# Designs tried in a protein design chat: miniprotein binders against a2bj90. Part 88

Target 1, 235 residues: a2bj90
Amino acid sequence: MSRSARRKTSALNTVLRVVEVFASIQGEGPFTGTYSVFVRLAGCNLRCPFCDTRYAWSLEAGKPLGVEELVEEIARYEPSLVVITGGEPLLQRHPLNSLVEGLESLGLRVQLETNGILPAPARDEQLWRVYHVVSPKDVPVRVPGAKLHPSWVDYARATGRAWFKFLVANEQHVREVAEYVAKLGIPRSRVYIMPLTPEKLDMKELLELHSRIASLAVKWRLNFSPRLHLLVQLP
Key: E = the ipSAE of ESMFold2; O = the ipSAE of OpenDDE; V2 = 0.75 times the mean of E and O plus 0.25 times the DockQ between their complexes.

## First folded at step 9 (miniprotein)

Design GZ29
Fold by ESMFold2-Fast, scan of step 9:
Structure GZ29 (fold): chain B 235 residues (1-235), chain A 99 residues (1-99)
Amino acid sequence: as target 1 above (235 residues)
Amino acid sequence: SEFLRLAKIYQRAAERALRKGDYEKAVYYLFLVAELALEKGDLELAIEYLEKAAEIAQRANLRELEARVYELLARVYEALGDKEKAEEYRRKAEEIREG
């Protein structure tokens, strides 16, 4: 069997545990404002105190969906970007590579959101060819077990397809981020700081947190990520 | 004051979390209030919020967050010149981290 035929057969028999699939606007990171389909995969290897998606923590929270079925569902939205998020999507690494292959075959641009604990893609993975937004939880938020895998820095340097997005609440957090990325050799152009926004904030509170963190981004010469979906009341 | 507005946002978030029984979020947001107070130089206010965070963390058996709160309490008391309390909180944090 040819490599292509083997991969096609694998995709048809591969299953992902999916929490939800929905269309929205990417509110965060380098693709902010892009019409996107979000695919939330089940399972997470962290238990962050500030987590807003605790319903996705268990692998059992996800409905089993075949890769080919999921590709067809996503394609019906005609998205400019497919955002694969979770939990932690890399917990379902094998079927995730099959999903990415299917999406790329349709010419769809793919972005993975990951906590970066599990290794970055290897060159022979389909995931090597897509965009990654890595959200470290070791600095500044200090979640237990959240150490960033060093291969993500190597992947970012080799491909130019990874950015690092940090939750921050104050200037000391931004200082810690600046020191962290300097130590690891991550260029500032690939670093985003994003406001840590609790649930049920009103619009004035959301704007005040956004304004403060944006000001710190300018001061520290880092990129700023809004949480635009919260500001415009989208999922 | 920008500080006062930002601190109140996290304080109110902690209160909402506590009412829902989400002790992890409550402790975490109170810790953020304390960090903002410390950044502004209000050590007494930082201690107030850290003591409340420690109490909640202890009652809810949130050992990792409890240790983190004690570590910051030790630093704040050291800055305030209270070496006895700084050492007390340093020991409490070490006991959790090693035990």
Scores: ipSAE 0.679, ipTM 0.881, lowest interface PAE 1.3, mean pLDDT 89

Design GZ3
Fold by ESMFold2-Fast, scan of step 9:
Structure GZ3 (fold): chain B 235 residues (1-235), chain A 102 residues (1-102)
Amino acid sequence: as target 1 above (235 residues)
Amino acid sequence: DDAEWFLRLAKIYQRAAERALRKGDYEKAVYYLYLVAELALEKGDLELAIEYLEKAAEIAQRANLRELEARVYELLARVYEALGDKEKAEEYRRKAEEIREG
């Protein structure tokens, strides 16, 4: 293969459409409180009615950025965690694997946020080795087309590197989550419930909603995920 | 207490729906009204649940939000089932199915 052909193939396989890159604190899930760099990829395969990042739905919302350039930008922040989110980052699966390879080569810890519709990583993907927070949208929030791919449960059992984070607004939602994870054989230790927070809540409203969902997590013996960034007014 | 808690959370989602309506975000408005109705159903206030679901259905219909309209009808069917009104429950199940299957 010529160098030109190799460069064309490499560039095509290592270009991501990126909406934004910024430093913040991970506010959600098992790594809550961690100094992180967030990489929001463009494109989504769902249209959730409660979505706060509708600006990322279109693939065209993202600027093309080379993997090597993106790795260098992320590394300059010296993060404890790289959070790759979107949209749905697995829509850009091939260049995403290249990004993960580059980040791991620098010793950086990577967490992917995914809706879990697309299959979990295969053993030969770089993505197999990183952390995944899967946010199913079929239960309890019932978004059309949001069926969780069954391979995510197998991946979680095989690796211990996946957690399942569910948006909930009431106790009936928590009951539905408990039934869902029991049926699928997902251990409670890997399940988080998180308050479904509308935009522009004041601090009192945010605390009330967090307090209620946290109380339900205790009652149902599930883990609780805050939305800490909202409480401390970070992006 | 639990009743006081339900009132507080219902108010949060109700205010969120009002904000969404003012901005022309009909999808969020319908969804948040749906959450108020779920809270009312959970509390056992079936009349309040129906009231909010009727408001949600009206907005969904006017804004041509067919998927959310079907979801509102599904919850109306569940509320009427809880009320013991099998005829209305079946009527709303059929309305939702027509949107989803046909």
Scores: ipSAE 0.647, ipTM 0.859, lowest interface PAE 1.5, mean pLDDT 88

Design GZ30
Fold by ESMFold2-Fast, scan of step 9:
Structure GZ30 (fold): chain B 235 residues (1-235), chain A 99 residues (1-99)
Amino acid sequence: as target 1 above (235 residues)
Amino acid sequence: SEFLRLAKIYQRAAERALRKGDYEKAVYYLYLVAELALEKGDLELAIEYLEKAAEIAQRANLRELEAEVYELLARVYEALGDKEKAEEYRRKAEEIREG
């Protein structure tokens, strides 16, 4: 097979189911405040009670897009960061690795948001080389089936490219997070706690939840993640 | 009171969820109100909100959330010193998950 024929066959077999692509500011985690393009992939392996993106749960909620077409669309935004989220993006692991390869070829920085149930990247995956924000759902929010894969701790230790972001509503949740990360050997420097914010809060309510969780982050010596996009009314 | 302010935020969220027919969110937010009440030592308020959450979970057939509500009720009764009720609710939660 020629290079052109092999490239066409690979591209044809490399399709992602995409719910939405939009520009915004990264409001969460270690890259808070960064001008970003968000790519929401369809499909999820959890059914979190508090989920705000239930429209993305089914793989069929996504429109099929070729990797090359998606790379071109993302590049038009000229982003400082590409945030790949979902659903659970690792459900589409093979075409996701191809997307990451295309984005890196353009010098774009990539961050993956994942629930961490599926294994961390292996060294031969393009995903090994990008940033990961892992949001465990077993502690403290207790979603059934949401066990963190142990390889994520090893990946974080080996690469320095993973952080762990936990939704919290009260001090008992923070205590449970502290015990959880200590048991797993996750350094506090890689742990973020973030306020659990229901939809349709007013500014006063958003600030009260942010203030409380930030105060607990100081008390427990953990990093704090805001939900900045909500505070500034961006998607 | 900081506690009352935080609890009111999740209580209002539960009310909005109920109006939309989102029973999962309603139960979950009422559960968070109960956790805040337990943390503050207001055990009677915790029971009140957990009973509301259990009723909604039962009617909406949300068995896993119902089990979570029963587990927290067991913890609240342990805090009250009512070991018999704590064991009863722990058993109810286990029956749902292993039934």
Scores: ipSAE 0.720, ipTM 0.892, lowest interface PAE 1.1, mean pLDDT 90

Design GZ31 (at its last look DockQ between E and O 0.93; V2 from the best seeds 0.84)
Fold by ESMFold2-Fast, scan of step 9:
Structure GZ31 (fold): chain B 235 residues (1-235), chain A 99 residues (1-99)
Amino acid sequence: as target 1 above (235 residues)
Amino acid sequence: SEFLRLAKIYQRAAERALRKGDYEKAVYYLYLVAELALEKGDLELAIEYLEKAAEIAQRANLRELEALVYELLARVYEALGDKEKAEEYRRKAEEIREG
């Protein structure tokens, strides 16, 4: 069998549990402002108390979709970026690699959002070639069981395709992030701090949190991630 | 001033969560208020919010969050110079995490 035939067969044989697919603007991290399609995969290995997407926690929350069908749906949006998020997307690692292969064959840029508990991609995975925004939940937000897998630091160093995005609510959180990334050897240039925004904030409250955390980013020499979609009232 | 504005945001978020019966969010946001109070050096205020958070966590059987609240209570009492209370809350947190 040819490689193309093997790739097509692999895509047709894999299934992902998908909660939602929608177009928006990437509001967070290094690709802030990019026209994106968001693919939310079902299942999560954490139960963050501040989680706003609890509807995605169960694997059963996702509709089974074949990789080829999902690639076609994503392609119809003609996105500049495909954001694969969840839950925790790496829980569906095998079919996720097949999805990435299909998206890359169309020349689409892919970004994965992950809590970083599961190992970083190996060199022989399709996931090795895409961008990753790793959001540790052990520091500073102290979610039980949320220990970052050390392979993410090695992956970031080897590829330049991983960034670390931390939710913060106060200066002590930023101090803990600075100490954490220094201890792990993560360069500050790969670190983003982002305001921990509860649901249903008004614009004044949202701006206050953004302004404070942005000021702390300058003070501590870290990158700042907004939550731009919230500021412009997009999903 | 800035502390009061930020603390009020999380306090209001906790109140909204309580009204919806979302006890996990309520406890966590009260915990964030307490962290801000500790950062400002208002130890009495930090204890007040943490005691409220602990009561909610106990009633809702949120053991992991209860442990988190006790860990911060231990840090606050350590800052206050009350070693006996600090050790008491450390033990309470450890009993939950090990149990």
Scores: ipSAE 0.805, ipTM 0.916, lowest interface PAE 0.9, mean pLDDT 91
Fold by OpenDDE base, look of step 10:
Structure GZ31 (fold): chain B 235 residues (1-235), chain A 99 residues (1-99)
Amino acid sequence: as target 1 above (235 residues)
Amino acid sequence: SEFLRLAKIYQRAAERALRKGDYEKAVYYLYLVAELALEKGDLELAIEYLEKAAEIAQRANLRELEALVYELLARVYEALGDKEKAEEYRRKAEEIREG
């Protein structure tokens, strides 16, 4: 590969398409309650009918931001956690590895949110070191084109840095999750169920869904993920 | 019942989606109501919601969601003991996936 090709590949590895950067509380999964900076990346490989971030589906919805500039922006918030989310962050895997390297160099903890369709990080990727919350969309919500990549189970076993967060609407969904994770050999301690919340629920409806799914989590001996940010009216 | 409360949440969500022209969301939330009905053992109610979901999906050309609805219809008819209709809806779902 010519010096010019290496420079072009290096330059391509330093820019992310970013929809938004904001500080809030992590409302979901194992880091619920953590003061976090959210980096929402553009582009998604799914079209979930229930997606509340449809504006992030196109890569063109994101602005190009340099990794260095983005690291500096994130660092100014003094976050307890950096949450990389989006559509699907792993669509930008190369510059995302560079972002993670920059953030880790500052001692910042990083958590990735992914739909788990793309392969888990390899050992030589910077992404190997970060926390992952994998949100499968095949089970139980059956999003067309969704399939959990098997490597996420292996990654979870190898590193202990992955959790699986499933959207659920009823007890049948919780049963399907329990069966699915048992079949894959995922420990229940790494499994979260989260209520599938329609947009523009009132607080009573929102609390009712949370209460129901939390009760099912206890019954089925699974972890419960709230949508805490919705409950406390944060972004 | 808890069922009726949850079903009503997703039903209202589907209705809001329809009013906004968000047919994907409408179909999917009607599908969720049908799953709740099935969980309760109200197979007739499940069929009603799925037929409505299928109609919307078809009109909006939401082929993948239409197939998802047909798969659940097949399961509901199988639970009713109507093997012929169950097989019909399985075939309809397969035709969409292979096409």
Scores: ipSAE 0.765, ipTM 0.895, lowest interface PAE 0.8, mean pLDDT 93
Fold by ESMFold2, look of step 10:
Structure GZ31 (fold): chain B 235 residues (1-235), chain A 99 residues (1-99)
Amino acid sequence: as target 1 above (235 residues)
Amino acid sequence: SEFLRLAKIYQRAAERALRKGDYEKAVYYLYLVAELALEKGDLELAIEYLEKAAEIAQRANLRELEALVYELLARVYEALGDKEKAEEYRRKAEEIREG
């Protein structure tokens, strides 16, 4: 390898900017109900108007943690799943690959949550082997600059380790999702629709919103994702 | 009806956001109410909510959300058969996204 390539594997690849680490239940997507440790990485390449984790937008919101220390902290929770989320975790791609390596060396199962703007993992990345839940923000919610990178469809096809989760608020949104995934060749079995859920809904409102979107999922033959942690009042 | 209950959820969320000064959420939730109104064919109600959303977006300098609101206004006026207004709002949205 050239001197330029060696310097790109410097000690900086062993540090992550982390907002929070906590245990809870995975409330969304294909792994709903799994006892999980969440690692929220700082930084995001979007400013979604409906974002419920705005405190993770800036890299400055995260504290620097060594990857080895972080792996040990995560392992102490004895999780069934490690969920890496954020902001947008792929903004810290290089040290994230180091974290994944450490977690997998301990036999821990890893899932990444991403908005899919940055490219899918390459075959030589540790991230190639983990599960991904990709949440495009271009369609139907129309966040500017949120175009899904096409490599995620290729990655899903090659590996079977990616699912696509869409926030929806109405039937027109669900129709748009159905058309979008059909055009991209994403099979319905890999697609989830999830209610776009404002903060501080009471239980009656939460159940009504879930019921409506779940009914639409059945009607359009798509998978439904709850916000289970909200229904059971967990973080 | 189910439409009224869903619209009320987002309408109340917009009101809560306004009280907190969270104008981005307020505009976005009003936009969602307007989408629901359009889905039901209540074009007058859709315009009412979109004009309120546009006013808030303008005052709070929320340019991308303002463009989004104009794009939906264009769709509503197209549904009304007013091609002149539909084109006017499409151009307004494009001007914001170009700038």
Scores: ipSAE 0.862, ipTM 0.933, lowest interface PAE 0.7, mean pLDDT 92
ESMFold2 (binder alone), look of step 10: mean pLDDT 87; pTM 0.852

Design GZ32
Fold by ESMFold2-Fast, scan of step 9:
Structure GZ32 (fold): chain B 235 residues (1-235), chain A 99 residues (1-99)
Amino acid sequence: as target 1 above (235 residues)
Amino acid sequence: SEFLRLAKIYQRAAERALRKGDYEKAVYYLYLVAELALEKGDLELAIEYLEKAAEIAQRANLRELEAYVYELLARVYEALGDKEKAEEYRRKAEEIREG
């Protein structure tokens, strides 16, 4: 147990670069449909060609916010889930662990969305205790520099708190995902495929992509992630 | 057909990206159209879209995407039985990766 002075000093000296904080519905992955607060952290270690959040690529895009202030802001929404995303949140690993500690102290459930390039949490990190949706960008979408860190597979097996969510556009992509997860020893029960949706699609186009990828998920015995927020026109 | 509807979605996205000067998205979405064409066995259509993607990538100096396009062109030519063209495009991709 730390003294209150130490806890206060740690919180005040811990700062995150935050792009946006907003309430919405989690539209993706294992917690689809959950009332959530999204915290988008600045900075990314990839430059995905299909990226829709390029405004978050630079660390400079983020406003500096203290952990204590950010915890209070999040708590005001009374969310069922806190989704920490980015950019790549693990680029701000140290203050992120402090944020997670604060959120968990309030009984809030936390999910991190990560590209999985940086190592999975160690047992002594607060991040060890929360949920992770890992979105590899090496397969099938083949972003340069995007190799999944092998520790994520070990973390998933040890904790049961990681899932792997893959963007797919066609059946060959699904085949590559199936081969990839089999090679790594990732159970299909932890794998989601999600449609790769370009910007400015109309509703008919969104439904067509969702329908096709969902059909492939059934065929290949994988979980399907919609992009529900796009279908219902939420942020 | 379903293939044509899906291909048109990405083709239209590529056109929107090209009009905005977003060459990375344009090349990437044309690549997805070519993958769909390859899945359906329309190898000539796949080549058509990949050649367009390669031209855009080269002009915009998008070397990594250019390599990806060449790798898929090699696979398409291999499927056509054109070993000489397949080797040519594999070499072009390797030159980008190594140099």
Scores: ipSAE 0.726, ipTM 0.891, lowest interface PAE 1.1, mean pLDDT 90

Design GZ33
Fold by ESMFold2-Fast, scan of step 9:
Structure GZ33 (fold): chain B 235 residues (1-235), chain A 99 residues (1-99)
Amino acid sequence: as target 1 above (235 residues)
Amino acid sequence: SEFLRLAKIYQRAAERALRKGDYEKAVYYLYLVAELALEKGDLELAIEYLEKAAEIAQRANLRELEAWVYELLARVYEALGDKEKAEEYRRKAEEIREG
């Protein structure tokens, strides 16, 4: 293959379908409170009933953007953390590895948010070296087709760069999470429970859900994730 | 009570979803109300909300969610000691998934 053909193939594989890029505060998970740039990729392999970002489900919802353009746009924000989310960002795995390489070359910290259905990164991927927040949808929220790929547990043990964040609405959900992570051998220190918050809640309702799930986190000795951006009225 | 406040949050969310024609969210949130009722031992209330959820799922042709609701109905009837209804709802869920 000629250099020109190889460059064209590489350029094609470095295009991502992007729904939105914006600066905010990471409101969830182990990096809660961090000044971040969010990159929402298009496409999802689930149809969660409670999903608030249904506009990102189709790959066609994303505009094609080159990796170099995205890296430059992200860098202008000077973020402490780059959060790559979606839909399901691993559906665009090949150009995503190129984006991660570009971001790492600038010394930027990267966090991927994934449903964990697709396999965890292999050692030869750039994605191996970044942080991952895995949000299983099989337990406790029971989304059809949402089986966690077992390689995520192995990845978490090998690297210490994965956490598991579970949506919960009640104590039965927390009990199911505790049983699930024990059976898989996931350390409790890597587990977050987060309140399942419907759209259009008032502040009192948001606080009541947060308070209940936080109390359950203490009782069950798990970490708690708020949805801080909702509480402070940020995107 | 704490239970009543949490149940009302998801109930109101279900009502908003119904008004928007978002039947998937409506069924899902009603199911969460039923789980909260079951957790507190209010089995009759759990059945009430699950029957409402099943009706919405059936009318909207949401077969996977309908099966999911039937599975919880089976567990609630088992807790009530009504083995015949528990078996009926387990069968209904299996027919949807295997059919």
Scores: ipSAE 0.662, ipTM 0.872, lowest interface PAE 1.5, mean pLDDT 89

Design GZ34 (at its last look DockQ between E and O 0.95; V2 from the best seeds 0.81)
Fold by OpenDDE base, look of step 10:
Structure GZ34 (fold): chain B 235 residues (1-235), chain A 99 residues (1-99)
Amino acid sequence: as target 1 above (235 residues)
Amino acid sequence: SEFLRLAKIYQRAAERALRKGDYEKAVYYLYLVAELALEKGDLELAIEYLEKAAEIAQRANLRELEAMVYELLARVYEALGDKEKAEEYRRKAEEIREG
């Protein structure tokens, strides 16, 4: 590969398409309650009917931001956690590895949110070191085109840095999750169920869904993920 | 009942989606109501919601969601003992996936 090709590949690895950067509380999964900076990346390989961030589906919805500039922006918030989310962050895997490297160099903890369709990080990727919350869309909600990549199970076993967060609406969904994770050999301690919340619920409806799914989590011996940010009216 | 409360949440969500022209969300939330009905053992109510979901999906050309609805219809009819309708809806789901 010519010096010019290496420079072009290096330049391509330094820019992310970013929809938004904001500080809030992590409302979901194992890091619920953590003061976090959220980086929402543009582009998604799914079209979930229930997606609340449809504006992030197109890569063109994101602005190009340099990794260095983004690291500096994130660092100014003094976050307890950096949450990389979006549509699907792993669509920008190369510059995302560079972002992770920059953030880790500052001693910042990083958590990725992914739909788990793309392969898990390899050992040589900077992404190998970060926390991952994998949100499968093939079980139980069966989003078309969704399939959990098997490497996420292996990554979870190898590193202990992955959790699986499933959207659920009823007890049958919780059963399907329990069966699915048992079949894959995923420990229940790494499994979260989260209520599938329609948009524009009132607080009473929102609390009712949370209460129901939390009760099912206890019954089925799974972890419960709230939508805490919705409950406390944060972004 | 707890069922009726949850069903009403998703039903209202589907209705809001329809009013906004978000047919994907409408179909999906009607599907969730049908699953709740099925969980309760109300197979007739499940069929009603799934038929409505299928109609919306078809009109909006949401083929993948339509197939998903037909697969659940097949399961509901199988639970009712109507093997012929179960097989019909399985075929409809397959035709959408192969096409």
Scores: ipSAE 0.684, ipTM 0.861, lowest interface PAE 0.9, mean pLDDT 93
Fold by ESMFold2, look of step 10:
Structure GZ34 (fold): chain B 235 residues (1-235), chain A 99 residues (1-99)
Amino acid sequence: as target 1 above (235 residues)
Amino acid sequence: SEFLRLAKIYQRAAERALRKGDYEKAVYYLYLVAELALEKGDLELAIEYLEKAAEIAQRANLRELEAMVYELLARVYEALGDKEKAEEYRRKAEEIREG
């Protein structure tokens, strides 16, 4: 292929389709409480019935934004953590690696949120070096079409930079998570259970769900993830 | 009790989803209510919610969710000791997933 065609391909890969960029706290998983900038990428390879970010499902929902411009925008927030989320960010894998390179060059810490259907990063990807919170949707929530790619377990073992976060609504779900992670060889220290939280709950309902799932986390010796941003009413 | 409070949270969520015409969420939250009922051994309540979920899924042509509902109905009937109905619902779910 000519150098002109390769340069055109490279230019296409320096653009991300971005739904929104905003500052908040990371309310979930191992980095809960961290001042963060969220970058929500467009496109998703699942249609979870309970999804509350359906506006990010279509790639068309995102506006094209140059990676260099995006890095500058993120840096102006002076974040302690950059959270890349979506939809499913790995659908835009190539320009996402360019974004990560730019953020790393500024010393910014990056965390990716993924449903784990697409494979884990290879050693030669910039994504190899960032933190990942992997949220499988096949067990226990049984979203059609969901399946955790086995490379995520290998990646977690090789790097120590991946955690697994599961939405749960009841004790049977927690039992299923425990069986699932044991079968895959995922240590409990890398596993979070998080309340499956409908929209529009009042504070009493939110606390009831949190209390129940936290009690189950203790009972089953798993880590508990809050949805802290909901409790403190941040985006 | 804690079970009743949690079931009520998902039941209210299903009701809100129905009012908005979000039948996918409605079916899913009714399914969660049924799972809670099964966990507590209230098999009659589980069937009640699952039959409602199945009706909504059928009317809204939510094929994958309908199969998921039938799979749980099979588990509930197995818990009741009704092997014939349990197998019937397993076949219904498989038929949807196969074709």
Scores: ipSAE 0.837, ipTM 0.922, lowest interface PAE 0.7, mean pLDDT 92
Fold by ESMFold2-Fast, scan of step 9:
Structure GZ34 (fold): chain B 235 residues (1-235), chain A 99 residues (1-99)
Amino acid sequence: as target 1 above (235 residues)
Amino acid sequence: SEFLRLAKIYQRAAERALRKGDYEKAVYYLYLVAELALEKGDLELAIEYLEKAAEIAQRANLRELEAMVYELLARVYEALGDKEKAEEYRRKAEEIREG
């Protein structure tokens, strides 16, 4: 049993629960337009009412996949960017650090998408060295339990490798974001606002939401994130 | 009005959610319609959509969303100058969060 237990413990530290791996264009945030491979990890610590990826909420939704095997699969796409998303990827923090180490050893650029509830990376983590897009869900979208961990602000300041991306539906939301980031000391240069787009919008509705939120970004002097993949009908 | 066009997008999304039995999305999108109405200063319309959202949240036992709806009702009544109603809805939201 001790040998089996050692194998299982080691495997759990180097195994990720993966929902899907696919190539697309990064449609959001500071790397919009980049040819990317998306790795969706299973498990989430939130239950956002507007969530479109409810199929990823449970860890059991993910297929166990070894870090080495996953690195090889990602590398075959020859991506300009690897986007690790979920659920909440930091729920699988230990094997995620191993994945990042493997990807960096191949010279691949990595971006993590996180809700920011769990602490930012420490200096001794491999995750310290990669890019992070933090999507707070406490302001303005008011998801219960979604308080941003304060270490993300320190991480952004220390590394220049974190941006904050906020879903917004109206000008009051943008005002709340502006107040929130000012209070936390987050520079406006690291802040993106992005339209909250329900499923099954037609192109006219998508363009109307994008146009309105982009106009508000100019007015409030914040960066704008489209949802480009929706506009060009990619995954 | 641009605000009315945006409100209709979320209203239609709420209707689609209701047809699918997705009460969480329905309540959330009706809440966004109410926020847009409040922003425009149409307090009567905001109350109408929030009352509908509260009813759905109560029936589906969505306590956190129900509290969120009551918090916005309190803000709308405060804007209307009805301090008594504003305090009533603040208390209703607090009771949910404490229970």
Scores: ipSAE 0.734, ipTM 0.895, lowest interface PAE 1.1, mean pLDDT 89
ESMFold2 (binder alone), look of step 10: mean pLDDT 87; pTM 0.854

